# Designs tried in a protein design chat: VH-VL binders against UPF0738 protein ABC2521. Part 24

Target 1, 124 residues: UPF0738 protein ABC2521, of Shouchella clausii (q5wf04)
Amino acid sequence: MKQYKVSAIEVDEEASTVELEEEIDAQLAARLKPGKRVLVDSDQYAFIYILEDEEAFYAIRFEKNVWPALNEAHKLKTSYYVKLNEHTRLALVDMEEELVFLLENIRGNGNYGEAFEQAVNDAF
Key: E = the ipSAE of ESMFold2; O = the ipSAE of OpenDDE; V2 = 0.75 times the mean of E and O plus 0.25 times the DockQ between their complexes.

## First folded at step 14 (VH-VL; framework fv_rocatinlimab)

Design v6 (from u4 with light chain Y33W; at its last look DockQ between E and O 0.86; V2 from the best seeds 0.00; counts 0 for: pae E 2.6 > 2)
Fold by OpenDDE, look of step 14:
Structure v6 (fold): chain C 124 residues (1-124), chain A 124 residues (1-124), chain B 107 residues (1-107)
Amino acid sequence: as target 1 above (124 residues)
Amino acid sequence: QITLKESGPTLVKPKQTLTLTCTFSGFSLSTSGLGVGWIRQPPGKALEWLAVIYWYDSKLYSPSLKSRLTITKDTSKNQVVLTMTNMDPVDTATYYCARHTFSYKGSYEYFDYWGQGTLVTVSS
Amino acid sequence: EIVLTQSPGTLSLSPGERATLSCRASQSVDKSWLAWYQQKPGQAPRLLIYDASSRATGIPDRFSGSGSGTDFTLTISRLEPEDFAVYYCQQYHKSWTFGGGTKVEIK
């Protein structure tokens, strides 16, 4: 599964733009669609938005270093867009809704791992 | 051929912790789009989802029961373990593990293969 | 939480008859998250329909699913003796929820 790390999140009042560490080639970018799901990597401290085409899944990784910016977007309840390359942007459909649910699901008594839960609680 | 099988105690005392193991074959949790969930069914009643674990170390818990549930996996052994604390007679049910499928072909999700289930009775 | 209400609770029919089962959601759901399961006495549930209208592998064509929004239907065109069972609808929206089930019993 190809994974793309988020390098930064540009937070605006209504919309946040997600920047990647590397660009996605034009051909693949044209095929990518939002998977409308966010998963959790508790081992690596990441939220993962799933993208898809007709052949495979792809991952947008929101690692711990961008959680402060992600939290700013979350507080404003912005929409989210990922910049795949200079010419293509993709809406991360249901990103905020999925994030809200996950944050609520994570908060608890260590069933996601105590260290991870603490990190999430500190960030959000 | 895909199979799942639940194992663990069939009798638990009130306030004790239930530990169930799902052993499966025919697929791997390292495969993107696949997971394993737990669903229970009280005698003569409807089905209730408890938890699911995906690839990565991504988990989801029933909102009403998350404080009592922990789900973990051992990919190398093809096993998923569910623990449920503070058991009560009301938790008496047949507990199923099932394969969860998240498909990029239309973005649909369902439980396509089920274990035979194991009846767990909570009684003094 | 989205609540699924199935009706009727019990459906008494004879072999060869048409069965129509209803599943109503408390709010609109994406059809791609709507599934139907069959459960025979003493057995685990079996997936029948996914994506609201797609038959799972090995499922006879007498089973069909339809619907969108809040109203979904499972239809068995001509009941076979092995079709008498309990049927559950299921949806995913952040969480998985099941309907209360419809028991299709022999008249």
Scores: ipSAE 0.656, ipTM 0.904, lowest interface PAE 1.0, mean pLDDT 94
Fold by ESMFold2, look of step 14:
Structure v6 (fold): chain C 124 residues (1-124), chain A 124 residues (1-124), chain B 107 residues (1-107)
Amino acid sequence: as target 1 above (124 residues)
Amino acid sequence: QITLKESGPTLVKPKQTLTLTCTFSGFSLSTSGLGVGWIRQPPGKALEWLAVIYWYDSKLYSPSLKSRLTITKDTSKNQVVLTMTNMDPVDTATYYCARHTFSYKGSYEYFDYWGQGTLVTVSS
Amino acid sequence: EIVLTQSPGTLSLSPGERATLSCRASQSVDKSWLAWYQQKPGQAPRLLIYDASSRATGIPDRFSGSGSGTDFTLTISRLEPEDFAVYYCQQYHKSWTFGGGTKVEIK
């Protein structure tokens, strides 16, 4: 699965813009759709938003270094958009709802790993 | 041909830990979009989802049972393992493993291939 | 959590008749997250319908699904002897839940 790391999140009152370390070319950017799911990578301390086209899955990767900004967006309950390149933005549909459910599923009872659970608790 | 098969003890005592293994063939959890889930069915009762593990070692647990469940995978052996602690007679059920699939079209999900199930009885 | 209520609990019909099975959700459910499964006695469930209305591979066209929001329906246009089974709806918005099932039995 091709992964695109988040470099920054620009949090505004009602919308947050996610910026990537790598630009996505215009043809792929035009095909991408939100997958409406957030997954965890508990070993590498990341939240993963799924994107897709007609052939494959792609990922927007929120590593620990951007969790402070992600928590700010979470606290404000903003909508999320990812800037795919200079001309294209894509709504990350259901991002906040998925994150809320996932944080509750992680909290407590050991089965995501103690260190990961602690890191989530510290950040959120 | 895609197949899944459950294995493990058929009788456990109260308070013991149940360990079930799902062995599958015809697909790999290294493939994006695939996962394996566990579902149980008490005799004469409805189906109940327990846990799922995705291709990226992401996992999700039933909220009411999460403190008792752990799901892991071994991709090289094509195996997924479920453990459930503190077994009680109410946990007597047929346990199924099933392949979970995300669709590349429209972000929909389903369990498309199921194992035959294994009955686990919890009694003194 | 979202509760799925299936009705009727039991549907007694003859071969050749039309069966209509209801699944009602306690909250609105995106139709892309609703599936139907068939379970024959002594067997594992089998996927029938996904995306509320799309037939899974190998499922005969007498099976159809419809609905949106809180109300979903599985229809079997002409019952065959092999269709007498229990049918479950499932939603997988956040927490995966199944309905209680509808048993379709021969009259």
Scores: ipSAE 0.507, ipTM 0.827, lowest interface PAE 2.6, mean pLDDT 89
ESMFold2 (binder alone), look of step 14: mean pLDDT 89; pTM 0.907

## First folded at step 15 (VH-VL; framework fv_rocatinlimab)

Design w1 (from v4 with heavy chain S107T; at its last look DockQ between E and O 0.91; V2 from the best seeds 0.73)
Fold by ESMFold2, look of step 15:
Structure w1 (fold): chain C 124 residues (1-124), chain A 124 residues (1-124), chain B 107 residues (1-107)
Amino acid sequence: as target 1 above (124 residues)
Amino acid sequence: QITLKESGPTLVKPKQTLTLTCTFSGFSLSTSGLGVGWIRQPPGKALEWLAVIYWYDSKLYSPSLKSRLTITKDTSKNQVVLTMTNMDPVDTATYYCARHTFSYKGTYEYFDYWGQGTLVTVSS
Amino acid sequence: EIVLTQSPGTLSLSPGERATLSCRASQSVDKSYLAWYQQKPGQAPRLLIYDASSRATGIPDRFSGSGSGTDFTLTISRLEPEDFAVYYCQQYHKLWTFGGGTKVEIK
């Protein structure tokens, strides 16, 4: 699965713009659709938003370095858009709703891994 | 051929911890879009989803039961393990593991291959 | 949480008859997350229909699904002896829930 790391999140009152470390070419950017799911990479301390086309899944990775900005967007309940390249932005549909559900599912019990849960509790 | 099989105790006393292992073949949790879930069915009653684990160690637990459940995997052995604490007679059920899949043709959430199930009876 | 209510609870029919099974959701459900399963006595569930209307691999065309929003239907156009079983609908909205089942039994 191709993964794209988030370099920054520009948080505003209504919308947050997610920026990537590398741009996605125009042909792929035109095919991508929001997968409407957020997953967890507990080994590398990341939240993963799934994008897809008709052939594959792609990942937008929110690693710990962007969790402070992610928490700000979460507290403001902004909508999210990812800047795929200079000309294309894509709505990360259901991002906040998925994140809210995940944060509640992670908390308590240590059943996502105690170190990961602690990192989430510290950041959110 | 895709197969899944549940193993573990068939009789458990109240307050004990149940540990069930799902051993599967024909697929790997290294494959994006695949997961293994646990579903139970009390005798003569409906199915109830318990937990799922995906290729990223991403997990979800039934919110009403999450404090009692832990799901883990060993990808090299093609095994997924469910632990359920504080068993009670109401937890008497057939426990199934099943493969969860996403589709590249869109977003849908279903369990396409199931193990045969194992009946776990909770009694003194 | 979305509650799925299946009706009727039991459907008593003869081979060759048409069966119509209802699944109603407590709030609107994305049809992409609506599935149907068949379960015969002593066996695991078997996926029949996904995406509300698409047949799973190896499922005969007498099985069909339809619906959207809160109302979904499984139809078996002509019952065969092997179709007498319990049928469950299932949805996903952050978690999976199943309906209570409809038992299709021989009259």
Scores: ipSAE 0.628, ipTM 0.869, lowest interface PAE 1.9, mean pLDDT 90
Fold by OpenDDE, look of step 15:
Formats: structure tokens, C-alpha cells, sequence
Structure w1 (fold): chain C 124 residues (1-124), chain A 124 residues (1-124), chain B 107 residues (1-107)
């Protein structure tokens, strides 16, 4: 699975823009659509938004370095958009709803791993 | 051929911890879009989803049972383990593991292959 | 949490008859996340329908699914002896929930 790391999140009151470390080529960007799911990489301390085309899944990785910004967006309950490249932006549909549910699911009892849970609790 | 099989104790005492293992073949949890979930069914009753683990070390638990559940995987062994603490007679049920599938060919989520199930009786 | 209510609880029919099973959701469900399962006595559930209307691999064409929003239907056009079983609808929305099931029994 091709993974794209988030380099920054520009938080506005209504919408947050997710910046990637690597631009996605125009051809792929044109095919990508939101997968509407957020997963957890508890081993690498990341939240993963799933993108998809007709052939494969792709990952937008929100690693610990962007969690403070992500939390700011979360607090404001913003919409989320990812800048795939200079000319293409994609709405991360259900990002906030998925994140809210996931955060609630992570809290308590260490069943996600104590260290990871602590990190999440510290950030959000 | 895709197969799943549940194993573990069939009799548990109240307040004890249940540990079930799902051993599967025909697929790998390193494959994006795949997961393994646990679903239980009390005798003569409906199905209840318990937890799922995905190709990342990503987990999701039933909110009502989250505090009692832990799901883990060993990708190299094609095994998923579910633990459930503080068992009660009301937890008597057939416990199934099943493959969960994401589809990028449309947005689908379902359990397409199931184990035969294992009846777990909680009794003193 | 979305609650799925299936009706009727029991459906008594003869082989060759048409079976119509209802699944009603407490709130709107994306059809992409609506599935039907068949469970025969002593067996695990088997996926029948996904995406509300798509037959799973190996499922006979006498099984069909339809519906949207809050109302979904599983239809068995002509019941075969092996079709007498319990049928469950299932939806996904952040979590997975199942209906209470409809038992299709021989009249």
C-alpha cells in the first residue's frame, strides 16, 4: 500500500487543509476518492485515512508530529481536505466522525497498547 | 481456499478470562483491505459483533464491551486472538471469527468467510 | 447506533413459494454497507448479499436484495428445500450491527 505522510495541517475554523510530504501525480490524483475510514497504526503511532481508486488502497498518515494540529482541527470539528498536488484537493469524507469514534474507542483499559493509548491521551 | 477456525476453552467459570484463537488460511492480514472480526451468538439469539483487527495494527471494539475485550494478531502465524475478561453466564454463546473485507471496487464492508464457531459456556 | 428490525420473526412457507423478508433501520443506512446472511441450523452464517443488492460469489439468482434508506428487502423467488434457514441483515456505520433475524420455516 502506498502511503503518504502528512507534513502539516492548516487549521481554519471551518475547514482544515492537510499537506503531504510528497505530491501525488496528476493521473493518480484524478482517480483517488475518499475511503471514508480512519485506521490506527499503533505500532508507528499514526492515524491512517484510507484513500482508494478502482485498483488499490492508499494511506494518508497522520503521525505524531501532526497530532497537535490534528487535535486543533478536531476541537473545532472542521471538515478536512487533503492537497494531493498543486491542482487537486480531495475531501476527507467522514474524517472527523471517524476520528471521534476512534478516539473514544481507544480510551481505556490499554487494549490498544498502553504506550499508544498514553500518547493519544496526551495529544487529544 | 479460505478457511477460519476458532479454538479455545469451551467452558469458562464466571469472572474468568476467555481466550480464543482464530487460525485462518487462504489469506494474509498483511493484505490491505482485509481484517478479522469476532462475532458471537447466544443460543437461539441474534448475532453480535465484538471486535475487528485490520491489516495495520488497527483495532475496533464494540463500545459496550470495549472494557472487556482485547484483540491481537500474529500475521506470521495467521492467527488472531480475542480475550474477554470477567466472563458471565450471559456471555454464553457461539463465538465466530470471520474475515472482514474492505472493497475499493465500491465502498463495501462485510464478513465474507466465517469459521464454524465454537460454543463457549460460562458456568460455575 | 443503528438498530435493524427484521420482519416477520418467522415466515412459514412451502417449497416453490416466494419469500419476502424485511429489514428496517432506525435511521438511514448507506446501501453499500447493508448485507444479508443465511444461517442454517448448526452452521455459521453465510454471506448472501452485499451492497444491498449484490449477490455474493456462488449465491443462486433466486436470492435478490433491494432497498435504500431505512427499508431493505431480501427476496427468495422460489424457495428450495435448502433455503429454510434464519436470515440476518447487517449494516455498518462506525460499528457493525445485525438484525434480529427472520426464520424461514417449512409450512
Amino acid sequence: as target 1 above (124 residues)
Amino acid sequence: QITLKESGPTLVKPKQTLTLTCTFSGFSLSTSGLGVGWIRQPPGKALEWLAVIYWYDSKLYSPSLKSRLTITKDTSKNQVVLTMTNMDPVDTATYYCARHTFSYKGTYEYFDYWGQGTLVTVSS
Amino acid sequence: EIVLTQSPGTLSLSPGERATLSCRASQSVDKSYLAWYQQKPGQAPRLLIYDASSRATGIPDRFSGSGSGTDFTLTISRLEPEDFAVYYCQQYHKLWTFGGGTKVEIK
Scores: ipSAE 0.712, ipTM 0.919, lowest interface PAE 0.8, mean pLDDT 94
ESMFold2 (binder alone), look of step 15: mean pLDDT 89; pTM 0.905

Design w2 (from v2 with light chain S95L; at its last look DockQ between E and O 0.89; V2 from the best seeds 0.66)
Fold by OpenDDE, look of step 15:
Structure w2 (fold): chain C 124 residues (1-124), chain A 124 residues (1-124), chain B 107 residues (1-107)
Amino acid sequence: as target 1 above (124 residues)
Amino acid sequence: QITLKESGPTLVKPKQTLTLTCTFSGFSLSTSGLGVGWIRQPPGKALEWLAVIYFWDSKLYSPSLKSRLTITKDTSKNQVVLTMTNMDPVDTATYYCARHTFSYKGSYEYFDYWGQGTLVTVSS
Amino acid sequence: EIVLTQSPGTLSLSPGERATLSCRASQSVDKSYLAWYQQKPGQAPRLLIYDASSRATGIPDRFSGSGSGTDFTLTISRLEPEDFAVYYCQQYHKLWTFGGGTKVEIK
């Protein structure tokens, strides 16, 4: 599964724009749609928004370095958009709702791993 | 052929910890879009989802039971382990592990293959 | 949490008859996340329908699913002896919930 790391999050009052370290090919970008799922990579300390086309899944990785910005967006309860390339932006449907649910699910007793839980608690 | 099988103790005392292992074949948790979940069913009652683990180390727990649940995987052994602490007679149920999948060909969420289940009785 | 209410609790019918099972959600459910399962006595549940109306692999065409929003229906056009079982609907919305089940028993 192709994974794209988030390089930055531009947080606005109503909407946040997610910037990627790598641009996505125009043809692929045109086919991508939101998977409406956020997963947790507790091994690598990342939140992962799933994108998809007719053939495969793709990952938008929110690693620890962007968690502060992500938290700012979270606190404002913004919508989220990812800039796939210069000409294509995609709404990350359900990003905030999924993130909220996951944060609540992670908190509690270290069942995600104590170190990861602590990192999440520190960031959010 | 896809198969799953639950193993572990069938009798647990109150306040003890239940540890169940799901051993599966025919698929890998390294595959994106696949996961393994646990669902339980008290005798003569309905089904209740407990937890799921996906590729990488993405987990999700039932909100009402997350404080008692831990799910882990060993991809190399094709095993998923569920632990449930502080068992009570009300936790007496048949415990199933099942393959979960979400499709990139559509936003589907279901359990398509199930183990035979293992009856766990909590009694002093 | 979305609660699924199935009705009737028990449905008594004879082989060859049509069975109509209802699953009502406490709030709107995306049909893509609505599934039906069959559970025969002493067995694990088996996936019947996904995406509200798509039959799983190997499922006979006498089984059909329909509905949207808060109301979903499983129909068995002509009951076979092996169809007498408990049927559960299931939805996904951040977590998974199941209905209480409908038992289809022989009259």
Scores: ipSAE 0.536, ipTM 0.881, lowest interface PAE 1.2, mean pLDDT 94
Fold by ESMFold2, look of step 15:
Structure w2 (fold): chain C 124 residues (1-124), chain A 124 residues (1-124), chain B 107 residues (1-107)
Amino acid sequence: as target 1 above (124 residues)
Amino acid sequence: QITLKESGPTLVKPKQTLTLTCTFSGFSLSTSGLGVGWIRQPPGKALEWLAVIYFWDSKLYSPSLKSRLTITKDTSKNQVVLTMTNMDPVDTATYYCARHTFSYKGSYEYFDYWGQGTLVTVSS
Amino acid sequence: EIVLTQSPGTLSLSPGERATLSCRASQSVDKSYLAWYQQKPGQAPRLLIYDASSRATGIPDRFSGSGSGTDFTLTISRLEPEDFAVYYCQQYHKLWTFGGGTKVEIK
């Protein structure tokens, strides 16, 4: 699965723009659709939004270094867009709804791993 | 050929911990978009989802049962393990493991291959 | 959570007849998260339909699904002896829930 790390999140009152370390070429960017699913990588401390095209899945990785900005977008309940390249933005459909459910599922029992749960509690 | 098989005790006393193992073949949890879930069915009643685990140690638990559940995997052995604490007679059910999948055409949340199931009776 | 209500609870029919099974959701459901399963006595469920209307691999074309929103239907155009079983619908919205089932039995 090709993974794209988030470099920054520009949080505005109504919408947050997710910026990637690596630009996605125009051909792929035109085919990408939101997967409407957030996963966790508890070993590497990341939340992962799934993108897809007709052939494969792709990952947008929100690593721990961007969690402060992610929490701000979460508290403001913004919509989310990812900047795929200079000319293309894609809505991360259901991002906040998925994140809310996942944060609640993680909290309270250590069954995602105690260190990971602690890191989530500290950031969110 | 995709197969899954549940193993573990068939009789458990109240307040004991149940440990069930799902051993599968024909696919790997290293494949993006695949997971293994646990579903139970009390005799004569509806199916109830318990937990799922994916790639990257990503997981989700049924919110009402999460304090009692732990799901883990051993990718090298193609195994997923479910632990359920504080068993009660109401937890008597057939327990299934099943492959969870979503397609590259969008996120479809269904279980396409199921184990045979194992009946677990909780009785003193 | 979303409650799925299946009707009828039991459907008594003869081989060769058309079966129509209903699944009603308490809230609107994304059809891409709606599936149907068949379960025979002593066996695990078998995926029949996903995406509300797409047949799973190896499922005969006498099985069809339709619907959107809150109302979904599984149709078996001509019942075969092997089709007498219990049928469950299933949805996902943060968690998976299943309907109570419709038993299709020989009249």
Scores: ipSAE 0.625, ipTM 0.865, lowest interface PAE 1.8, mean pLDDT 90
ESMFold2 (binder alone), look of step 15: mean pLDDT 88; pTM 0.887

Design w3 (from v2 with heavy chain F55Y, light chain S95L; at its last look DockQ between E and O 0.81; V2 from the best seeds 0.00; counts 0 for: pae E 2.3 > 2)
Fold by OpenDDE, look of step 15:
Structure w3 (fold): chain C 124 residues (1-124), chain A 124 residues (1-124), chain B 107 residues (1-107)
Amino acid sequence: as target 1 above (124 residues)
Amino acid sequence: QITLKESGPTLVKPKQTLTLTCTFSGFSLSTSGLGVGWIRQPPGKALEWLAVIYYWDSKLYSPSLKSRLTITKDTSKNQVVLTMTNMDPVDTATYYCARHTFSYKGSYEYFDYWGQGTLVTVSS
Amino acid sequence: EIVLTQSPGTLSLSPGERATLSCRASQSVDKSYLAWYQQKPGQAPRLLIYDASSRATGIPDRFSGSGSGTDFTLTISRLEPEDFAVYYCQQYHKLWTFGGGTKVEIK
């Protein structure tokens, strides 16, 4: 699965813009749609929003370095948008709802790993 | 041919930990869009989802039982393990593992192949 | 959590008759995440319908699913002897929940 790391999150009161370390080519960007799912990579300390086209899944990785910004967005319950490239933005549908659910699932639950749980608790 | 099979103790004492192993064939848990879940069914009762592990090693637990559940996978062995702590007679049930499918070709979420199930009785 | 209520609890019918099973959700469900399972006595559940109306592989065309929003229906057009079983609806919304099941028994 192709993975794109988040370089930064620009948090606004109503909407947050997710910046990627690399741009996605125009053809792929045009096909991508929100997968409406957030997964947890407890080994690499990341939240992963799933994008998809008709052929494959793609990952937007919110690694530990952007968790503070992510938490700011979370606290404000913003909408989320990812900048795929210069001219294409995509709404991360259900990002906040999924994140809330996962945070609730992680909190008080060491089954994700104690270190990961602690990291999440520290950040959020 | 896709198959799943549950293995583990069939009798557990109260407060003990249940460890069940799901061994599967016909598919790999490294395949995008696949996962394995656990569902239980008390005698004569309805089905209850317990946990899922995705191909990406993300985990999700039933909110009501998350503190007691741990799910892990060994992709190389085609195995998924579920542990459930502090067992109680009310946890007596047939425990199933099932293949979870997360499709990018449309939005589908279901369990398409099931093990035969293993009856676990919790009794003194 | 979305609660699925199935009705009736028991449906007594004869072979050849039409069976209509209801699954009602406590809130709107995306049909893409609505599935039906069949469970015969002593066996594991078997996937019948996914995406509310799509038959799983190997499922006879006498089984059909329909519905949207909060109301979903499984229909067996002409019951065969092997169709007498318990049927469960299932939805996904962040987590998986099942209905209480409908037992289709022989009259």
Scores: ipSAE 0.224, ipTM 0.797, lowest interface PAE 2.2, mean pLDDT 93
Fold by ESMFold2, look of step 15:
Structure w3 (fold): chain C 124 residues (1-124), chain A 124 residues (1-124), chain B 107 residues (1-107)
Amino acid sequence: as target 1 above (124 residues)
Amino acid sequence: QITLKESGPTLVKPKQTLTLTCTFSGFSLSTSGLGVGWIRQPPGKALEWLAVIYYWDSKLYSPSLKSRLTITKDTSKNQVVLTMTNMDPVDTATYYCARHTFSYKGSYEYFDYWGQGTLVTVSS
Amino acid sequence: EIVLTQSPGTLSLSPGERATLSCRASQSVDKSYLAWYQQKPGQAPRLLIYDASSRATGIPDRFSGSGSGTDFTLTISRLEPEDFAVYYCQQYHKLWTFGGGTKVEIK
């Protein structure tokens, strides 16, 4: 699965724009759709939003370095868009709903890993 | 070719911790999009999903039981382990492990291969 | 949480008859997340139908699924002796839930 790291999140009151470390080429960008699911990589301290096309899944990785901005967007309950390249933006449909559910699932008892849970508690 | 098998104690006392191991063959959690979940069935009752884990150490727990559950994996051994704390007679059930696919085609969410199940009785 | 209600609870029929099993969801369900399982006594569940209407590998064509939104149906067109079992529907919306089951038994 191809993974794209988030470099920054530009948070506004109603919408947040997610920027990637590398550009996604126009052909792929044109066929990508939101997968409407957020996963966790507890070993590498990341939340992962899934994108998909007809054949495969792709990962947008929110690593710990962007969690402060992610929490800001979460507290404001903004919509999320990812800048795939200079010409294409894609809505990350259900991103906030999935994040809320996942944060609640993580909270409380160390069963995602004590260090990971502590990092999440510290950031959110 | 694809098989899963549950192992662990068949009788536990109240308040004890249950540890179940799922050993599987014919697939690997090194393959993205595959996971192993745990589902239980009390005698004469419906199925209840408990937890799932994927190769990224991505995991999710049933919200009502999350404080009592821990799921881990050992990909090199093709094993997934479920731990459930504070067992009570109402937890008497057949426990199944099953393969889940995070589909590369559409958004299919189902369990396609199941172990034979292991009955765990919590003494009253 | 989405609740799946299956009806009838028990369906008493003879071989050769048509069985119609209902699964109703408390909220609209994406049909791609709707599946049906068969469970015989003492055995693990077996996947029958996924994507609401697609037969899993090796499932005979007498099994068919249909529906969308909140209403889904499993049909067994000509009931065979080996089809007497409990049938469960299942959905996913952030978590998996199963219906209460319909037992198909010999009259």
Scores: ipSAE 0.537, ipTM 0.850, lowest interface PAE 2.3, mean pLDDT 89
ESMFold2 (binder alone), look of step 15: mean pLDDT 89; pTM 0.905

